# Ledger of designs, part 15: VHH binders against A-type ATP synthase subunit C (atpC)

Target 1, 342 residues: A-type ATP synthase subunit C (atpC), of Archaeoglobus fulgidus (o29103)
Amino acid sequence: MITMIYKGNRAAWAYIVARTKVMKSRLLKPEDFRKLLNMEFDEIVRYIGETEYKKEIDELGYKFTGPRLLDHALYANLARTYRKLIEVSFGASKFLIMKYLEKWDVWNIINIIRGKMANVQPEVVDDILVPAGERDMDFWKTLLVKDIEEIVKSFEGTPYYEPLSKIGSEDMSKIEDGLYKVYYRELLKLNPSDFAMKLFLDFIKMEIDIRNVKTLLRLKAEDATPDEIMECTIPGGYELTEEELRKLAAMPIDEMIKALEGYWFWNDVQIEGKEVAAVEIEFDKVWIKTISKRASNYPLSILPVLQYIVLKKVEVDNLRVLGWGKYYGLPSEEIERQMVIL

## First folded at step 1 (VHH)

Design z10 (framework vhh_7zox_3)
Fold by ESMFold2-Fast, scan of step 1:
Structure z10 (fold): chain B 342 residues (1-342), chain A 122 residues (1-122)
Amino acid sequence: as target 1 above (342 residues)
Amino acid sequence: DVQLVESGGGLVQPGGSLRLSCVASGFTFSSYGMGWVRQAPGKGLEWVSDISKGGSTGYADSVKGRFAISRDNAKNTLYLQMNRLKPEDTAVYYCARHYSYGFKSLPYFQHAGQGTQVTVSS
C-alpha cells in the first residue's frame, strides 16, 4: 500500500487529522445503535442525553419534548461540531472543509423554502438549520421572517439564484436538485493545484457517483424517461459522467443493472429482492466503506477529515430515523432497515 | 410538495367496520413504503400497520387479524380496512410515508397527513 500525504504542509494536515481522530472516537459505535434499537423512545432520549449530545439535550429539554427535542438537539450539535472543526482548522484544510460544508447552505435554503410553502412557524424550521456553510446564523434567521419572493431575491448575484427563480414553475424536488447541481458545479471548478486538492476533487466526484447511481435506480424504477433522469443527475462524476449516464438511462432496467456491475461502487453490493430505499442504503454503505479505505491509504490528508464529516452526518441521520421510528412505534427491524449501520 | 389526504373515518358501533383511504400526491407513491399511525385521546402516537413497496405487510399486535392494509399504486392510494372495531381503536388515524435514509424530508412536512377521526362507541 502506497501512503500519500499532502505535499505542501504536512504539519497542518497532521494537526487537523489528530483533532478529527479525537472527534471521531466520540461517535456512536454499531454496538450503541444495537442497544438503541432495543429501547423505547423515552429511553433513547435518556441514553443520548449521556453522550456527545448531553449539552444540547440538557439545554433544549426544558423547551422541547418528543421527537422535536431530538431533531433540535441533533442538528444543534451537528452545527456546533462542524463550526468547531472549522475553528481548529487553518490554511488549506480550513479552505477545503469550508468548501465542503457549503452543502449546508443548500440544506438551509431548502428547509426555509419548504417551511414557507407548508406555512410552518419559523421556530420549527430553526430547529433544523445548520449554519456550517458560508453564511452565519444571523443571515439564516433574517430569511425566516421573509416571504418566498424576498428569499429568492436574497440570492440574486449568487449561483443559487437560477434554480430558485424556477420556484412556482417547477416541482420543488427539481429545484432542490438544481441547488445541489450548483453546489457540486462550483466545487468542481477548484484548481487541482496540489495533491490535497486532487484528493478532495476525487472524493467529490465519487460522492457524485453515489448520488447519481441512487437517482438513476430510483427514477428508472419509476419509469422516468432518459431526459427526466438526466435532469435529476449531477454532471462530473468519477465514472458516471454525463455521457455514461445518458447511455445507462436509455437502457432497460435489467440491462442497466448488468452494465452498472462494472463500476467502482458495485463491489459487494447486494440488490436482489431489495426495494429501492434498501438499495440506496446499500450504496450509502459502499460509500462509507470506500471513504474509510481511502482515508486509511492517505492518512495525512483531507480524507480523514471528510470521513469524519460524513460519519457525523450519518450518525445524526440514524438517530433521527431511530427517534421518529420509535416515536411512531415502528418495529425495530423496520427501523434498522432504514439505518446505515456497518 | 408532499400531500397525504386521509378519509373514511367516522362513528361506528363496536364490532363494526370502516375503510380508511389516503390519497398521496407530490411524490412517487409506488417507490415508498407507507403506513398508518394513530393517536388516541390523551395518548402518544401508536404505529398501526405498514406495507412495503413490494406488498409485504406488518401489523401492531393490538390490530393483527382485524385490520388489513393495502395499496393501489395506479391510484396513488393507501387503504386500511378495519374490522371488528373496539372502543380502544378510537383515535385520529394518520397516513404516513416511511422514513428512508438519504431522503431529503422534514418529518413535519412529508410523512403524515391531516388525519381522520375514528370513534368506536355506542
Scores: ipSAE 0.018, ipTM 0.448, lowest interface PAE 6.3, mean pLDDT 84

Design z11 (framework vhh_7zox_3)
Fold by ESMFold2-Fast, scan of step 1:
Structure z11 (fold): chain B 342 residues (1-342), chain A 123 residues (1-123)
Amino acid sequence: as target 1 above (342 residues)
Amino acid sequence: DVQLVESGGGLVQPGGSLRLSCVASGFTFSDYAMGWVRQAPGKGLEWVSDISSGGSTGYADSVKGRFAISRDNAKNTLYLQMNRLKPEDTAVYYCAKDSPEELYELFSGYDYAGQGTQVTVSS
């Protein structure tokens, strides 16, 4: 096995992998989602209320009803689950898990600012915050009571300040893109000190590739210019580096698609006759399958842990699509097309 | 102290079947998730399967569709039904309890519980 070239502390990796496998066993299975697709909205909430989400559904029921209750319960559970994962991790595994979950600092910044712009009550925003990154819940709660100018000042001296300083002069969507660029840029500065770190960094670069191919295809469908595409893509991908992205963005769409077929993520992707959203789901499925294969090849590493983190987020996203779709009376077939079920 | 006693291993031909058992004592078995991990000669530890206290199961891709984990709470026993065995399944199999300290002790080589059960798949 390739595991033989991996010279980490086997006992520490076996421990965290065992803990995450137990957590993974509590995830909903494809069979559960197919069962849920045949339920009415009220039955879905009842079903989910008998799972790992019971605590959050029970606690938030006084404040929210309908699909909003489900959304807030799902994100609260996600925060609790990620916090538990960090709590049971140690040493190198804890460091890498915390670094990956710093993505949720960006999520929290975006939701707090959007909430302030829309005059949403702080307690509503509080229920969708995920304090899984570098900053704890006390930090985020302090931010909830500040105005936008004070929030921006709170990030002076951090790399997040530059995109946040553009609030008011750029669209919020561009500021969001800037914040995610900061996250990935800082993450890619981590030193590949050993094979374990290389596995982590390759995972991050592959995640960037999936984000970039979805962005490239969406923006090309919108007739965006090469410069607009480069503004919205993230540098440092596994194969979709800044240089490759500039090359692809300049191509006519037919030549670009032919060139993309040679990349690792294009394998057996069906795009003909599909809406952009359906194509994006195909790439999400490719990513999950790739993660699964790589985690199986390196079973005593960070990869099974990252697999769990990704699968838990996919479950939350699927349940949100299911909840909103059923509430609005969408056909089950249409709802299923928006879900990532493997 | 927690005690986990694995049994049911042995020599079997490729394509054959074995059923592993793990008898637990020293804790309330029904309250904990349980799992199986294995170590092949000269290789690292690999997580094989797990089962929650509520009965939800998970499997490594290498064994999915061939292995089935189950539990009998009345007997404090965890099982692993192994079908269509391959030479690559040759390993010492250990059962593990959902506890940071106990899993660490097991995988770190401390003698906190069971010694595992040897499965050899050979012609």
Scores: ipSAE 0.000, ipTM 0.106, lowest interface PAE 22.0, mean pLDDT 82

Design z12 (framework vhh_7zox_3)
Fold by ESMFold2-Fast, scan of step 1:
Structure z12 (fold): chain B 342 residues (1-342), chain A 123 residues (1-123)
Amino acid sequence: as target 1 above (342 residues)
Amino acid sequence: DVQLVESGGGLVQPGGSLRLSCVASGFTFEDYGMGWVRQAPGKGLEWVSDIYSGGSTGYADSVKGRFAISRDNAKNTLYLQMNRLKPEDTAVYYCARLDEYYDYVWGSEFDYAGQGTQVTVSS
């Protein structure tokens, strides 16, 4: 029989969670986004230049203008913020944060390769790199001066080599999908030997489910074949396993939607009368709400940290949508429909 | 004050099924996450499954697809439906109320746990 409260590791997680709560308190609130939706582009840049993004906007303003300035400042701030989070973490928290943020190594590989293919100046690519994964900025800067063949060779002996070796024989979009599949596959190899690891892996599997349901719905709307759908989905989801995905991909869209209503992510989702992009935003909102509830249930764990990492990325994405939307003169209501505001 | 009473364990052959129940009292059941943990002979405590107040569930990889956790808030009761049982599932199963502050090593991080119910999978 067990009747006890265990406090042995509380202090270790309390520190990183406390640092994360301070960082989370500095995120823009729904009311801030509503103010921004009523502003013109130049006013938005000025407003954001008085927030946590001031340093990056000031530093990059000589090099970029318009919405490109905003994009580069947002990614530079994201890199600084994630690197700070890694620097103040330790032990198990640092290990898990670094593992999750390895996703940005994929981002960096893709942008460097695409930049080389398009003959973009190294300085332009440098401004959007996020050195938040296993490799530091010195590594990424070394790749900026190499050609594509040398860059691919730099990943020999790593799991990223196989998809990169297909550059020139496959579409770049397929290579990008292959790189993200490698990232998730490697994460899923981690042993759920303790509760912290279980929480982390369940988070990753649920993230895969959200990615997969969005992919499934988008490709079905485009009349993609079951084989095409399976090629673009990621195995190892929480409920959308490879077997379940194969069954769903083979169904007509109406039967598939009815079957999806039984999955954890479908609760209170309304798809009727919505465009595919709006449906994808509904699932992003479900994911954020699920993360928030789970982080609330486990407040001294990796989950509040992962919540902050996700919310910071959502903020950057929202600001990017705002900047480009306002610059092109889209109606505020149309811009708002493309944002994830809770 | 807080009471968790498990039932439904027993001896079952490989491939068989059992349904565990846990009746809770002394707290507002619907406000808390609940879970099942188990201890196999000579092993530490292993997290089996959890369910939050909103109905969201989690499962250990070793039991996914075979076990189903559910709750009846009107009856203050937690359930674990165990299908396709294996000898490796042999353990004492404990009903536990989730403590939001102690989630590193589930085997030592219970707010409250019941007395346990023995499950033996053997021919």
Scores: ipSAE 0.000, ipTM 0.111, lowest interface PAE 19.9, mean pLDDT 82

Design z13 (framework vhh_7zox_3)
Fold by ESMFold2-Fast, scan of step 1:
Structure z13 (fold): chain B 342 residues (1-342), chain A 122 residues (1-122)
Amino acid sequence: as target 1 above (342 residues)
Amino acid sequence: DVQLVESGGGLVQPGGSLRLSCVASGFTFSYYGMGWVRQAPGKGLEWVSDITSGGSTGYADSVKGRFAISRDNAKNTLYLQMNRLKPEDTAVYYCAKVRPYSGYTFSQMDVAGQGTQVTVSS
């Protein structure tokens, strides 16, 4: 049944790509971010209130102020645009978009549980929830009033139940890794029956590579054992397969760095002398550039759609870095260093 | 590596005062917002106060008017002046570096120290 969906009408790809191109044209440009870096927090809120975020800022401004207004408006807009993308899609494109956006269910699960563990007010958690996956906001709001045991039970019968059942017996970071492993494992079960599926699966495998190289470098910097590294990495990468990761994890850090230079994601990256957070941002930039090149090479495919989904999230992340950074009085240069501006 | 060393806690009677200090190293202190979070026995982490690099302050409703946060960028030191202490202020107090890309208090703040115990009892 899945293969029949992926061999859908070619005009469907043209339609979805055209809708995505319009949405992408409304994203902020590098020049907009440079302008925002020269603004104070209140000016930033006013500036984005004149963009596609106007609806959310206007609606939420009566309930929220400061960085909470910005977070809530940005994530509400993110959810609305992703749901709009699903609504205008059909056939193979709708199936793949929905499968990819299930990642936001993982985001919501993690943040609700972390919030409960840290005794954070439910309203603060609500500010960052994104109902862009399979479940709507009504579902997520019901979880905000439940305890952890009830939340775990709510996922019984789903593939997320197994890692969630380990809460209390494993560290939360391992539970989070387990949830993302389930997400990627389920995606990689999809049959590469046609070119659209192959492009989608290659995209997913490359995204796994970016996650894995960041994990590998961070844990090596922390002197983690090879076994600990393997527990935190995701199998099924494009070039950082489980076998390759096992070999790299066993190497001394200097030898590992030299070996990594041969991988697709290493081109033009500089890591020497940088803090782990700065290194992770460098790999995020590599990923965005790679997505853009591939979407340009395959313009009537799922790739321009996935490119938009990723760039929209990057825009939201950049605006959050700007908003919180300005609110806490960080220098513009330091804020810019934490942003992914291409 | 980021290091935060809290001090100044102790045993105090209700209505008393304490001044907490946090010495930071491993990052450019003056560039970051800083804050205090606390954890009472058997409870989760609670945000108490924060201060921007420029000196703007925020406070939890439970401590407004009683606590005052301040910083000395030349000494890489964060302070929390606690006045009119109540038994419910009993907690381990942690100094935290603010991450500008975080959405939550606990996720936007890096708690790297051991904390300092504040006990308010008669």
Scores: ipSAE 0.016, ipTM 0.452, lowest interface PAE 7.6, mean pLDDT 84

Design z14 (framework vhh_7zox_3)
Fold by ESMFold2-Fast, scan of step 1:
Structure z14 (fold): chain B 342 residues (1-342), chain A 121 residues (1-121)
Amino acid sequence: as target 1 above (342 residues)
Amino acid sequence: DVQLVESGGGLVQPGGSLRLSCVASGFIFSSYAMGWVRQAPGKGLEWVSDISYGGSTGYADSVKGRFAISRDNAKNTLYLQMNRLKPEDTAVYYCAREYSSGWYEDLFDYAGQGTQVTVSS
C-alpha cells in the first residue's frame, strides 16, 4: 500500500539518497583500513574512538575491554545507524528499508535465545540488538525478560514460529538456518508492482546467489552430501535456481567450478591459487562491485540506500576481523586476507 | 564472562602425538559451534578444525587424517587429538567459539589465550 502511494515521488527518493550519500561519505575508505592494518590493537580502538563509533566506544568502555568492547560498540553503532535510516525515510523507501533490515529480527531472535541458553545478562544481549524492520526496541526488550518457551510463543502467527518450535528437538544451528530461509522466502513474496520493487527484488535475488555460491563452495570443500547442501542453500536466486543448485550439488568440485563460470557472479572473480575462504571473500567483492555499478545506474532509487546498508555491515565485519586479529597478534597481511576491502 | 582455557601443548618429536583441551565457561557450551585455529611463527592464522552443535566436523587439508576434533558437552570441553605431528604443525593453537555475523561468514566471538605446540627433534 505505502509503496503504491509513493512509487513515482522522485523528490522523496532524492531526499533519502542525499541523506544516504552523507552517511556513505563517513564510511572508512581503503586508505583508512591500510592505516589500521599498521596499528596495534590499542591504537585501532583509539582511532575508531575518534570516528562515528565514538559514542558507542565511550558508553560501553565501562562494561567491556579488549576486542569485545570493539565488537559491542560496532553493533551498537550499526543499530543506531540503521534506526536512523528508518527514521529519516518515508513512504516506499521506508517500506523497502524496513523489509530488508528485517534480517536483523533474525539476528535479534538468535542472540536473545542464545543469551538465555548461555545465562548471559540481558544488558549484554541488549548491546548487540539491532531493532530494524517491523519490530521496535520495546518489543525486543520485552523478550529479554521472558524464558525460551515464552519467546517462541511470542512468534506464533509469524513465519518464524515453525523453525523456533523445533528448539529442543533440533540443533540450534539448523534452527538459525531455518530462520534465515524464512526471511528470504518472505521477501521473495513481495510483488514487483513498480520499478522500485523490481530493483529491490533483483537485489535480493542476487544477494541469495552470492550466499548460495559461498555455501556451495564451503560445503563441497567439506565433502558435504547433495542433500546437506540443498538444506543449507536458499531457493529463489537470480541465476542459482533450485534446479541449478541440485545439479551443481551433485557434481564433483572441479566440474562444479567449471559450471559456475557461466554465472553472472563469476565475472571478475579471482580464484587462481586461493583457498575456499579467500574465494568466498572474492565473491563478497564481486557483490559490492555489482551493487556499486547498479546503484550508479539507478542513483534515485532504493539501490544507493541498500549499497550503504551493505557497505556499513562490511565495515563492521572488517573492523571486527581487525580487532580480533590484532589482539591475537596476527600478521597484518593475514588479517587483510580475511577482510573485504573496497 | 566467557572464558576459554587451552592446555596440552608442549615440545614433541616429529611423528609424535599431543592432545589439546579447551575448558569453556560462562556460556552454554552445547549451543555453540567450536573450533581450533593456529598461528605459526611469522605466518597468518590458519583454521585447523571445527565441530558443530550436532558433532559434524571439518578439517583443513593440511591436518586431515592426522587430527581429530571432539567435544564433551557435559564437561564443557573441546579436544584436538593431534597425531603424526610434523615440524610445520609448530604453532600457537587457539580454541574459539563461533558467533553468527548475520549474512556474512561467522567470526570467532571469543578465543582463548592459546597453547604452544613445538614439533622438533
Scores: ipSAE 0.000, ipTM 0.196, lowest interface PAE 15.9, mean pLDDT 82

## First folded at step 4 (VHH)

Design E01 (framework vhh_enristomig)
Fold by ESMFold2-Fast, scan of step 4:
Structure E01 (fold): chain B 342 residues (1-342), chain A 120 residues (1-120)
Amino acid sequence: as target 1 above (342 residues)
Amino acid sequence: EVQLLESGGGEVQPGGSLRLSCAASGFTFSRYAISWYRQAPGKQREWVSTIYSGGSTNYAESVKGRFTISRDNAKNTLYLQMSSLRAEDTAVYYCAKTLYHRGSYAFDYWGQGTLVTVKP
């Protein structure tokens, strides 16, 4: 119990954790998703309109219909929720929350550029932007009216410029990996000089491991070369360090899978006979379970806050899968396969 | 990168048959469920059928008993055998691996499709 409380920071962590616990209590439960899987699209919109998304559904319902209404409402609520966490946080908690949420700048950069490349309407991209990172919505809206070269130029002087400067000479998947590498590289520069920083950095390293094992398995299934795998993985994982990744990438797939059984993320994973997408969902489930266990072990820390941030994104992703799947008439079984439900 | 290329569409009389093909590249085809979708003029795009990696299949009620989805893993190709075609089956047909990408937003999950026109 006493080891779960930071000496000198108890009141500050108790406050933000209490606020987070209230927000977490308003997340949809597994039984809510089971109900939603039995609903048609219009029923889902009505159901969601009675939840934490009521404000956004009510405000946007007059402008938008179909899956676009859900996209707008879900991402608007996500941004509002994340900004609320930043507003009620202070000191070390605010610093760490803001550092983690900088990931959404990467999300926004990627989706604006991919939208330009796919020649989709700016309004479609606007639906999925989350201005919860360093830059506000006015900045992102300015980019929506620019061409790719102008967008790249907007990041001169930032660490994101180097990977973005390769657009047109490298495929977009490598640019995306480069942007996330920048994000994680910058986070890993943080000094683990106190227990809060150590918990945060361990969380980040474990998140990198989950990303890397999914990448490793996907690319090995596609017969990618070891060098190609190393280009797509992120250094600095908790157990999947650059050295370990290089060893695994060189192995035949069967030998690699046997070696992976020894890593922290393998405990409850069964991948035999599963499609790559289903395997990736299994690792997402492992990550959520791991976050939950660690947040329970350190209940007066950054971990319950990061747990909420991750669970909120998972809920938005699940609701988008439901909305799009039901709108197109996919069977409930197929929709459920694409959802992370614990 | 994932690429899916549809072919085999054309004009056919009511009660006729067509076989659509979807050539897959950029992923291990045998390890994924693949679906057919269609979009009729003036209507929303809708799911038609799915075949899972294990070979089990599922169909929209409107096509059940008339359409057969199949796969040839050696050729990385998905098929949709359409029989007893009706005017209401007139649509552009698409194949897709996933509808939503959890790691990023998928803007390119829809290819050009293949047009099927059922006319008397």
Scores: ipSAE 0.341, ipTM 0.690, lowest interface PAE 3.1, mean pLDDT 85

Design E02 (framework vhh_enristomig)
Fold by ESMFold2-Fast, scan of step 4:
Structure E02 (fold): chain B 342 residues (1-342), chain A 119 residues (1-119)
Amino acid sequence: as target 1 above (342 residues)
Amino acid sequence: EVQLLESGGGEVQPGGSLRLSCAASGFTFSRYAISWYRQAPGKQREWVSTIYSGGSTNYAESVKGRFTISRDNAKNTLYLQMSSLRAEDTAVYYCAKHYRSGSYAFDYWGQGTLVTVKP
């Protein structure tokens, strides 16, 4: 309940929010990204080496150079940061943080399998693994020496086995969708026992809506059938329920876009063109703005923590795009177009 | 699965022309920006040109006015028409689709096609 958030559990939530506020204060600001966009690759690495990434850049600098050094440092820092959040949390906050961060088990599964399919060196995959979910680094390193069939068998008895068993008979993109569908389905089974749990579940349902609207717009632009759209979307969204998705999927694209204007995620969205990447970035911005507003409305809750987790991932994604873009000589405007900067 | 295959490279004299092609499969080609990159002997790989899903284009300063990027969405094929070729254009040319971020950490690259400009 609301009362419990602001009275009964006030001290516990205040502690985690205070720790998160310190961590959030160390994130790069939009102004920092603007500055980085005007730097050359070597200047960016030096700049990042003076930030919260110093430890990883120093440690990995003896093994790697160029954008690979930056890339590996970013993921290593992300893992350390998320594990620290789990370590300093307790009770309900630890439970919810760990549940949300189980998404990184899906990340690790996908990258290990795709790495093997693309014949990528195991060392490259090892350095981008993020052991922030249920399984530790020893588990993930064990998978790096196995073939795909053995990796799939390692997940027997888990809910991830069903989508993984389809490797070889379905496109890998469908397997990835299946793995994320499992992740969200398991989260949605959590009982809304109090207001903290309800805030968490509403957050998850809204995240599903953002994923679903991006999928719906992309597939509709591809002239996909309603059945194909339903196969790729995730049930249990906040407003994009299975029923609503079926209705939208059956509409012509122009009618569908008109209908979408009535949904929560269409507020303040700017469709800058029909390019998939631009539309997806616009909805990512809407999501971050929505998280910020809701975290401000419920400051002694899980929402500021989830806000930090999302913003940290966005920062890593932006720095990765920036590093590779600058290394390859892309102009700042092209790099910025791929970044989520508010 | 995502696959990119470049072709059309070869040897030309300075001032000559070549047209490169990149055949794409395993993703919805028409909905994504796709780029050409090149790597000259002993140098880092560098960006050459990008074409967006809407048809707008951008070029590295070194190739503006000489190269033209285009796409045929019905054939899932990207093109690079190169004219007024210079010795400095000698490189292996790569077609690339980059994942911004998400479920896969690695970029999708083609195997490349060699362009040699020599007298």
Scores: ipSAE 0.444, ipTM 0.768, lowest interface PAE 2.8, mean pLDDT 85

Design E03 (framework vhh_enristomig)
Fold by ESMFold2-Fast, scan of step 4:
Structure E03 (fold): chain B 342 residues (1-342), chain A 119 residues (1-119)
Amino acid sequence: as target 1 above (342 residues)
Amino acid sequence: EVQLLESGGGEVQPGGSLRLSCAASGFTFSRYAISWYRQAPGKQREWVSTIYSGGSTNYAESVKGRFTISRDNAKNTLYLQMSSLRAEDTAVYYCAKTYRGYSYAFDYWGQGTLVTVKP
């Protein structure tokens, strides 16, 4: 139930946007990633240890070493940062931020189950959990001591139960897709009661479009059937409706690409001569540019806040790719190909 | 549940060839990028090659042109065809399925298979 979530004004949005701008100013810039790409693993750890990740690197350094130290420090910082963002928000902004960050409940479910399947110690999984969604850290800690069957039962009566009940009979990747599909389906049930809610829902629908076009192109390159494509895509996109996805999925890849050129996300994308993975990164870049432009067009709204949330996750993802890639000796150009740098 | 089992290692003379296999179970093999890594005695583990779900491949500079990674999705099996083997290729070879990038905590690793190149 919506309870006065639309009762806001421009002054209230100015406050949270101002706080978000301060947080955004602490993000690494493209020039920082250029420097990091020329560093070896040990130099990267030292560099990151002098940034906003200093607290986590210092605190976790006694427990972890190597690229695992970076992973644990990055996710611990992400959790702390998102928690602070929720703490300084209020009213409509807090409601929408919390709804978006419920995505991290899905992240936590997946990582706990994956950890159980891989026989990873609970303490290792605990350090990458992000309690930014509907459930608090005490809830997630209780799941760390349960087996998979008990974890699944803990979600009985929630919309996450149906995909989780398929553990053991379906591949985990399909279950993960099902969990994210539930997350987006629940968000799309929100009533577009005012302009703030409409901006939020349009953002979510556009995020779905980006996810869907990446899925469509990947699966088409793999000669997947139309039914397989429809199973892996999410309904309710901004322009990629269920009907349009069905039409695209049935097309030969060349015709599909021509049809995709008419969609909002195709402008300024470069796909010629690129592998599927590189094409997916191009769409991630399109999404970040689109968020930036829309946040600039609606500067006293939820959009600058969502922009920060997205950019912070992109930064963590880039740093993980850098850390592990350098540690295992991947060439810098290969690492760069997997990063989303504007 | 998720299991990776390497085989095909052994002793070979310099310039020889070996074919490594990695049998996968407990997941939809065709949907994942899978990699070969190796660890020489007294060294840290290093990346050798990756094959993506779409069939694209990438290789460490030291093995490029000598090693070929491939997959058989019907058999849930990953291969590494090794040719022109050198003493420096002596290592335990591992296959790995990476979950959402490079987090070791959620990578599924095999037991490894030893390759020894000696005259």
Scores: ipSAE 0.298, ipTM 0.672, lowest interface PAE 3.4, mean pLDDT 85

